# VHH binders against DNA-(apurinic or apyrimidinic site) endonuclease (APE1L), part 32

Target 1, 364 residues: DNA-(apurinic or apyrimidinic site) endonuclease (APE1L), of Arabidopsis thaliana (Mouse-ear cress) (q5xf07)
Amino acid sequence: MKRFFKPIEKENSPAAKKPCLSPEKRDGDGDGVEEEKNQNEPSKFMTWNANSFLLRVKNDWSQFSKFVSDFDPDVIAIQEVRMPAAGGKGKPKNHEELSDDTKVLREEKQILTRALSSPPFGNYGVWWSLADSKYAGTALLVKKCFKPRKVYFNLDKLASKHEPDGRVILAEFETFRLLNTYSPNNGWKDEENAFQRRRKWDKRIVEFLNKTSDKPLIWCGDLNVSHEEIDVSHPEFFATAKLNGYVPPNKEDCGQPGFTPSERGRFGATIKEGRLVDAYRYLHKEQEMESGFSWSGNPIGKYRGKRMRIDYFLVSEQLKDRIVSCKMHGRGIELEGFHGSDHCPVTLELSKPSSEMEQNQVSN
Short names: E, the ipSAE of ESMFold2; O, the ipSAE of OpenDDE; V2, 0.75 times the mean of E and O plus 0.25 times the DockQ between their complexes.

## First folded at step 16 (VHH)

Design j1 (framework vhh_gefurulimab; at its last look DockQ between E and O 0.13; V2 from the best seeds 0.00; counts 0 for: pae E 12.6 > 2, grease 24.7 > 24.2, placed apart)
Fold by OpenDDE, look of step 16:
Structure j1 (fold): chain B 364 residues (1-364), chain A 117 residues (1-117)
Amino acid sequence: as target 1 above (364 residues)
Amino acid sequence: EVQLVESGGGLVKPGGSLRLSCAASGFTFSSYWAGWFRQAPGKEREFVSAISSGGSTDYADSVKGRFTISRDNAKNSLYLQMNSLRAEDTAVYYCARDYYGWRFDYWGQGTLVTVSS
């Protein structure tokens, strides 16, 4: 019994051609709607030392994703990515690309790529500055709607060069530059010229600041220095800290890396020379013991409860009046809000440029 | 997979000696700082000793002069020689990898050391 499935006749209802009424040329007086060039630039920023970005993706991603969703930053600066640059044995390294040169690295790249393609991160462009090994490295995430005009991976603004260890990403926007850095740690001893490396780095930063004074700067990242005593939880502990009883020959090099008099002095000089404002300290004049530090020591052992502010937003003095908020999102001594890192996120919010401030910068 | 496995724990008399071992797998131990921690019953975990990739050592004041941390790169292992053991040294001892800057990211399961007459 052949069940005759009757073909349902597709009634071709004739699409009524709505007549294209020719809009009459009303000669309306061209009130020049000054297209408010709504300079769609970033105004919300986050910096975070991830202490291995892959580990955060594997173990802490849900919490971090929620944080990012809640804050909704326009720019995310990441330090200590700890992923190697692409380039197999005998090939030149590509420091802008995650390695997939081994099976393991390919899998790891896939994990990171998948995570960064998922909400809320899918709306960001990603730039990498990577080391040759699972060490250091930085990343910059910028919402696709705020695409930078240029991105550099060195302090010399050379398109073809990367800083060693992937320590620099510089994004140029229309009215400002954003610098993401992972400053080298000073180390405990002048072993392998660690002190000299840091001094050279600080000098290069000053040179960069002097060369780039033509445009306001937002400088963020793990700068591996606590500027003043108020920026550490235990000043005496950090000032007298020693590795294996070693005392540097110079008193200025004594203490915890990141809190030596020499490092602090150079940092202060850098801020002054660059006419930079420490956004957090600008808003927060007093020490906040619960939430005033971006780094917290391991909850187990000698550094339990020891904390330092070493992650910064530094802004050009021209931007200081636009600072709305600067917050460290870690609390206490148990790494609350650290999302699996020993660093917590630090955020900066800037107000929109007032139309009046744009006119004064063009006239000077 | 990164793994740390402690061994060498046991019962020892006061004044005795014991050597703990920590075998690492999945990474090269010589490239990292490493440390020993201990947790006594009812107490918090405390730092005991650490060794740098370069061989620099650090000790808690309570064990200084009695304990010696060392490493064998060929065996990818960490050791803790414990001499002149005291009752207060009774604890579970843990080996840990320090990736950088006192950031211990991997821990062993621990080995029990009991110092009793």
Scores: ipSAE 0.011, ipTM 0.294, lowest interface PAE 9.6, mean pLDDT 87
Fold by ESMFold2, look of step 16:
Structure j1 (fold): chain B 364 residues (1-364), chain A 117 residues (1-117)
Amino acid sequence: as target 1 above (364 residues)
Amino acid sequence: EVQLVESGGGLVKPGGSLRLSCAASGFTFSSYWAGWFRQAPGKEREFVSAISSGGSTDYADSVKGRFTISRDNAKNSLYLQMNSLRAEDTAVYYCARDYYGWRFDYWGQGTLVTVSS
């Protein structure tokens, strides 16, 4: 038997009311509508390193769109957009706007904007944080009914400059902050100050966490580190990995980028200092060989079947009891659920305060 | 800037041959795996072939025995020799770099191969 692909005809249906919209126009006789501010905040989140968002839109969009439609996230955090920022050549740079400086870039911008204007994405506001070239970059999509109070593009909210390479989007909501980051890869050698760059990034994260402890945080993204041995499929393989036999002079820098002792130690310290909970690992104490990793190695060659968890939701401890689910949506070694990327989507769902009260059972 | 530039595409009759080239610049080509992918109209991009930094090769089942991947590290070039071409080989062919064995992270713009009588 073979499957025929056919476009799904969209039926006209009554408009489905969203939980975040008030039915005030209908309740002329006091129907018990709740006036809770927490109902107007996101509770369902997704993070995904798209490993060129443009390529996913061009080649894999139907798969990802279906996933988004089914999960129905309130917030989507994207890493590795790989699109350059607008401006240059005597015009001011705008790191929040896609470049259209050439015919090719204009066409690519049009591809992205048309895709994000199509269902299910038309109901989302979009923020870009972009580099000067087709490198790195992040995006944040938030359902329009959950518009954030303020969005920042750096780790220092008072700084006027965008984070280099577009690695940061920070969205402030009434009761929490959401941080989307794409951490720089450690690299195999300290070429171009790669190790120093990663250490400086990690230090800046800790400084941010200390300055923003007044409100709960949800920190997500590709953090480019696997915390513990349970977070990789083959600990010995990754711990002894070398690029063409090269051995860094400091033993703490040896091994796979993202699994060196130095990176792991700093990550552990960051989680502790920030009083953060690793939402996935909090819910999943045992290794899940089929679905417990967010990154999968090249399906050809020595990295086939070698997998790492490097994409996270880290949440403030005071949100711990609200964690309903946190899932890696990729499975196996054939990249099912990766939607054309080498990373799969990761999702987080938090209970609402009123839902927490119902789940804890009411005493009558 | 990391660049990959494909060339050698064109129109060829069924049963014919064609050789694709990919010129690499902006990185140490000899240290990377490299590969070829293709995308036919209305279809998903699919793997064609890959070659390791040490010269070991892999092929999709659909092209094994007909296509040969090779590299010339001195010229920073990747090649795909395509023999016994069929109509279903019609596609845009892309070369790609494997970033430290993690993923194919940089791609060329593609070169069109059309197999038609």
Scores: ipSAE 0.000, ipTM 0.305, lowest interface PAE 12.6, mean pLDDT 82
ESMFold2 (binder alone), look of step 16: mean pLDDT 86; pTM 0.871

Design j2 (from p2, 14 letters changed; framework vhh_7aqx_2; at its last look DockQ between E and O 0.02; V2 from the best seeds 0.00; counts 0 for: pae E 11.4 > 2, placed apart)
Fold by OpenDDE, look of step 16:
Structure j2 (fold): chain B 364 residues (1-364), chain A 118 residues (1-118)
Amino acid sequence: as target 1 above (364 residues)
Amino acid sequence: QVQLQESGGGLVQAGGSLRLSCTTSGFTFSSYWMGWFRQAPGEEREFVGAIDSSGGSTDYADSVKGRFTISRDNAKNTFYLQMNSLKTEDTAVYYCARDYYGWRFDYWGQGTQVTVSS
């Protein structure tokens, strides 16, 4: 007995066209247009090393989405995306686009695209700086209402050129620049080349800072360095850390990568030369053992409980008085708030520019 | 008051086995990682191994991996170091300790002597 499911007739209720009342042109005086322009810049920022963005989408996305919804950042800077740039064998790579060159990569691209198109991420524009392989890479998400004037992918501000491994995204807004970086880690294995790579990187950063002093800077990301002893959970452990069978050529290169005297010294010099303020340390003068670190070691083994602050918001001194908050959102030693990464999100909130500060910058 | 007390040390021949115990009081034992350390004459105190609060995870120094095993009984507020295939270089005073915060040990036992003869 074929039960004929009767099609329920869709009653076409006529949606009443609410008349678009044409707002009357009040000829209000010219002074109101300048205040509206300054209201449209980002003031809430987040940086996060995802340690594979695809893995976070697959395994940890609900928690991360909730975090983003709750904090509601205007800008999200991501490091260690670990997705390859588009471009087939023998063709130039497009480092701004996710690869779809294989069936697997196409599927992975679809997963990421779907996730970033869904709430809360659907309201963001996305910029990629990708490596040639599933390594390093960065992403920048900016709310569509805060569209950057320009976006660069290198420290030289050259159009269409990407830094090696996709380590840089630079967004230019009206009153400031935002730099997202994934700094090279010295590592343990290829140490001679790795140390030189890092020194070269640090030098290029200083050169960039000297060339870009015309506009305030917000520099964020995984910088792969802990500046002072207060920035690590176990200073003696990290200072004396060794790889079996390896002796560094110089005493200044001894210790845990990211905490060598040479790296710390160069970082301090960079901050001083660039007239940068460490936003977190500016607000937090004392060590916070529960929430003072952005990286946490594996909960099992020698790195259990070993933690480092290596993710930063550095701001130009000109912006220091606008710093409202800077927080690391990871807690404890069990990766709480890390959203499946070995890094936790770090956030920065700036106050709105006071009308008085704009007048003093135009007069100098 | 937090207290830790080692027992089970003694003289053993090379290739032999020994089991150390650490009895604890004055704190919620089941909430803490616990560790074993040793100090040979004229040497610095060195890490031997640790066990998580549940007993589900352990970590060992490379010098004792495969020979030593740590276990715990939370109902007895006691954890153990089973030492097998002992070597003369294992001769030391062995200490138990409480892990306060991520490999920061705050309370220690008085130690127990282990001597491995050739």
Scores: ipSAE 0.024, ipTM 0.398, lowest interface PAE 4.7, mean pLDDT 88
Fold by ESMFold2, look of step 16:
Structure j2 (fold): chain B 364 residues (1-364), chain A 118 residues (1-118)
Amino acid sequence: as target 1 above (364 residues)
Amino acid sequence: QVQLQESGGGLVQAGGSLRLSCTTSGFTFSSYWMGWFRQAPGEEREFVGAIDSSGGSTDYADSVKGRFTISRDNAKNTFYLQMNSLKTEDTAVYYCARDYYGWRFDYWGQGTQVTVSS
């Protein structure tokens, strides 16, 4: 049997860049001055479903840390943290804080905290959005020199309640918003309202897009859907997949979760309504069987070699001319570049605004 | 709240035997495939073996075939790894994990250390 995990340990990332220094800005909070310069905003982004962030820290951290050092992202969006939120018996629940309610959880929190206090991560601020159990959850790491103006944990910015299962972190910067989501999996059956839950989630995303169109958006994360046939390695396999022979009564719900006609149709409509660009597909028009997928199935059984693109950077149309690169860093079927997860990192790099400022001044 | 907890690790001499247990809670254990994995220091995590939901089918890595046996007791929400003819190369932290419908292993235990001395 092949090793279940095979990280890219010898892959050469771009040359190391100087660490981000914390620029001093003398304006107060909310100074209200419109400036044509926005050089102090993030331009290099990474999203990664870690498939247990704790396990990656315990078992795969050297590989991931080197990748982060080499790419030098300004923002790291993590999905599937799978750590419970603080609080419980006799304490108020706090979905922004890792639990230390037991000796085991305290030790696990210390492991994560120590790792994130060490290079290269010590220069990042960390936000958690956590579930009540070792399930789902998201994190956002932002270099301290790019501190967001506000961070929200619900698609409705006025809601006091955290998004269920810690699936949302929304960071507001001066000229754009960054949304990190872990979309719920559609499931194979409409048992426990699984299909309804996914439809409600997709509807809430559309509502969010309509209510927050005043700034450009970068939406990233594990969206748990492959848009088109080019986004999966084996379209017929995924289109006809069944759990133990079960066939949903509605043909639009048939197939692999993440590749049903209903999910794909709603995703396409969401992209159009939000005026979003799929950054990877915008740059890569042809299928890339070696590196064109962000998720790889179990190496054992019928899913060996079966791969899907379900991790995205979707950006507002206004940002499309700034897209420099968008890459999936996993290759082949042996989990090269996955750093111990079944998902690989996906990166986005945007050009800096100074080039746009010169062009905009000339065009006006 | 899904929980998996390994037990039964320890120090054993080469050629010896050891049995690991994985006790589970917070989900319908009898509906899921389960797997055993291991990770030696400085190595990638390695698949050891898996067992289907009924216990009727098992699969093993070539490196452990014939020496390791997986079984489960759905009434006790527990599954086991019987390790025989142990070698020093079997020294690792052993993890149990739940298979999420062939997509991926979605929940993992904390691991138990197995050390095989020469």
Scores: ipSAE 0.000, ipTM 0.336, lowest interface PAE 11.4, mean pLDDT 83
ESMFold2 (binder alone), look of step 16: mean pLDDT 87; pTM 0.882

Design j3 (framework vhh_7d4b_2; at its last look DockQ between E and O 0.40; V2 from the best seeds 0.00; counts 0 for: pae E 8.6 > 2)
Fold by ESMFold2, look of step 16:
Structure j3 (fold): chain B 364 residues (1-364), chain A 119 residues (1-119)
Amino acid sequence: as target 1 above (364 residues)
Amino acid sequence: QVQLVESGGGVVQPGRSLRLSCAASGFTFSSYWMGWYRQAPGKQRELVAAIDSSGGSTDYADSVKGRFTISRDNSKNTMYLQMNSLKPEDTAVYYCARDSYYGWRFDYWGQGTQVTVSS
C-alpha cells in the first residue's frame, strides 16, 4: 500500500526531473536519507477549501491548475477533500489513503491520482487526512524537494492517530511547523451538540497552541469564523441571520454560523493566547470590498453579495517581519478566482531566513 | 449517517422535461432547508433552486425561473426538481444538498445525477 505522490519518490512523476529552487541530494547508502539544508524550506504557501476537492478535479481543474502554475506554491493546504479513507473487509482502516473499496471509489481515486500526477502537481508529495465517509477531510501537497521531517494527523502527538473527520494535518519542518485545519462549522442549532462540538474544538486548538515548542507556527485553513465586522461584507445581515426563524437559547449563539458573538470572542482569545498574527489583516488595515473575503454566498439567492473572511494564515509573532504578502485570490460577487468553490485560495509568502538578507532588511 | 440519493437524470432533446428526485435519510428531513445545485465542466457551481423546511418558500436562479419547480414531500423524505423546457445550457451534473441556510454553507450533498440536453 504505497502512498500516492510520496515526497521521496523522485522518479515516479512527470515533474521528477524538474529542479526545485532549493538544493537537492540524490545519492546515499541503500537505506540512507538525504538531509536538507535549513535554507531549503518552504516560503510560498496556499490554503484552499475546495468544497469539494473531488468536484474541483472533475469540473474546474484547468482553472486551478493554471493558478498553481502561476503562483508556484511550495505548500498547498486543502480542506473539504470529502473522500473516505481506505480499509475494511479484513484490512485495518488507513486514514492516510484514499478508499478504492467500490467501483465508484476506485474511479474517483483514479480521477484524483491522474490529476495530481499531471503538471504542475507531479513534483508534489501528497498527504491525506480522511474521514470514514465523504465528509470533511484535508490534504497537504508539498514540493518533493521540501520534505517535512514529520507529519501528524492530530493535535496531540501522543493521542490517537487522526483527529475526527480528518480535520488536521500538522507538518514539521526544520525551523517551523505548519498546521492545516478544517474547523467544524458552528451550525444554526445545537443539534447533535454542534455548538458544544465547536467549543470543544476551539478549546483543543488553544491546548495545542500552549504545548511546548521551540518552533514558530504557521496555522492555516478554513477556520469557519470571521473575527470582526471588517471581516464580513454585511455585518448586520450576518449578525441577525436566522435559520427559518429559529432563535438559539443563548444570545451569544445568535446569528450566522461563523459570525456569532461566542465564536468571535473565542477566536480573538485564541489568537491572543497563541501570540499569533493574522497575516492578511496585519498587511491590510482597511476593508477591501472587492477582494477582502475568502468565502462568498452564491450569486443567486438571499446570500448574493454576502461574503466573509473565514480562511486564514495565522503566524507566530516571531514570523511577522518575514511576511511579504498575504492575499485572497477571489473578487467580486460572481465568484471570480474561486475556481468552482465557494472559497477562494489564500496565499502567504515569507521572506527567506538567510542571515545576511535578514540583517539588511531590518528597520523597514 | 446522512445520505442523499439523486435520481431521474438522463439525455433529452431541447424543449423536453425531466423530473429529478432526492431521497434523504439519516436525519430529520422536515427540519432542513434543501437545495438543488448544478455544475457543468469548467463552470462554477450554482444554486438552481432552494426550498425551506416546510415547502412554503422557494427561490430560483434567474436562468431557470418559470421553467423549473422545486418541491418536497416531507412524508416521503424526498425533494424534487421538475425541469421543463430544457435548454442545452441546462446540461450539468445536478446535486441534491442539505443546507445550513439557503445553500450558503453545505454540510451534505449527494453524488449527483447527469442531465444532458442535446439533439
Scores: ipSAE 0.012, ipTM 0.502, lowest interface PAE 8.6, mean pLDDT 82
Fold by OpenDDE, look of step 16:
Structure j3 (fold): chain B 364 residues (1-364), chain A 119 residues (1-119)
Amino acid sequence: as target 1 above (364 residues)
Amino acid sequence: QVQLVESGGGVVQPGRSLRLSCAASGFTFSSYWMGWYRQAPGKQRELVAAIDSSGGSTDYADSVKGRFTISRDNSKNTMYLQMNSLKPEDTAVYYCARDSYYGWRFDYWGQGTQVTVSS
């Protein structure tokens, strides 16, 4: 005896159309207070080399999400995304889109997309600058309320070509530009053209800075260089570091990549020529052994306890008086605060522009 | 695409030996330093051993020194971890890892293989 459960017809009670009372045109002399749309610009920034963004999403996302929630950055700059650009075999690559050309890549894209759609990340717009393979790459996350006027992916021309390996995202806001870079590592051997690649990169950066002097710049990212001895935990170690069985022919190219005299010299010249201020060093004049470095070496072997500051916020001199804080969020030698990367987040906070500074920029 | 695939994990009694293997693909294996990580339940992932590109230089965590041996066969794109005199404290998921820069940074890991040492 199959008992026929009669579905109870839920009576659709008619939702009473509340009459839209037409608001009477009161002819009030609306002194158009031009709401000066004080277009709120970003003032809190974060940069982080993720050492594979997908790996962080898979393994370290809860901790990182909490950090982002707690700090609440307006902009997040990511380096070493390590996801390939869209475009299958024989098709042009789209370096602004994650690949879904294979089943595996599609799944990986879904994982990233889901993570970035969830709190706290759901409130950000995302821009990608990707390599052709799971290599390098950068991302820029900007809160939706702070939409950039323009976004570029190249240093050379404000035009349409992506930087190789996805190393550049440039966002233009009303009063400043934000540059996210993943600078190429100098490497150990000149034979692999790594030294030449880095020299060319440094030259292009200087050229970019000279061309873009019309607006203040915030330059952030993994710049793969420690500027001064104070920027490394063990200056003698890094100065004398070598690849086994290889010695560079030039003394200026000897030492740990990122800490060679040549790299340090070029970086110093770049900062000077660009009239840039190292925001962290501007606030922190002394070495901080626990929290003064953005990169930490391997937990075993010769690099145990070896640390470098290689992630930066560089700001135009015009912005220096607005620097409120700049922090390395890693601590110690056990990768505390690194969120599964060998780099820790670095943050910058700027004060709001004073009303007096806005008037002086309009008059020049 | 870079791929690292671990094998050789299992359940063993204390004092026994295991040999892990890592098959590498999608990159020039002989050009990279490699290593083994492990993660025990409730603990952070830790580096266990590292090996240079040629296999001529090796590093070990103090906890495994003298018991574990890392090696590689570049002709087979394979890295090994010989684990002798296993202890309950060695129980963990073991991960093969690629070093991106001559022993100073690891950038890719495999899916891991479970090693359980229990009586």
Scores: ipSAE 0.026, ipTM 0.498, lowest interface PAE 3.4, mean pLDDT 86
ESMFold2 (binder alone), look of step 16: mean pLDDT 85; pTM 0.864

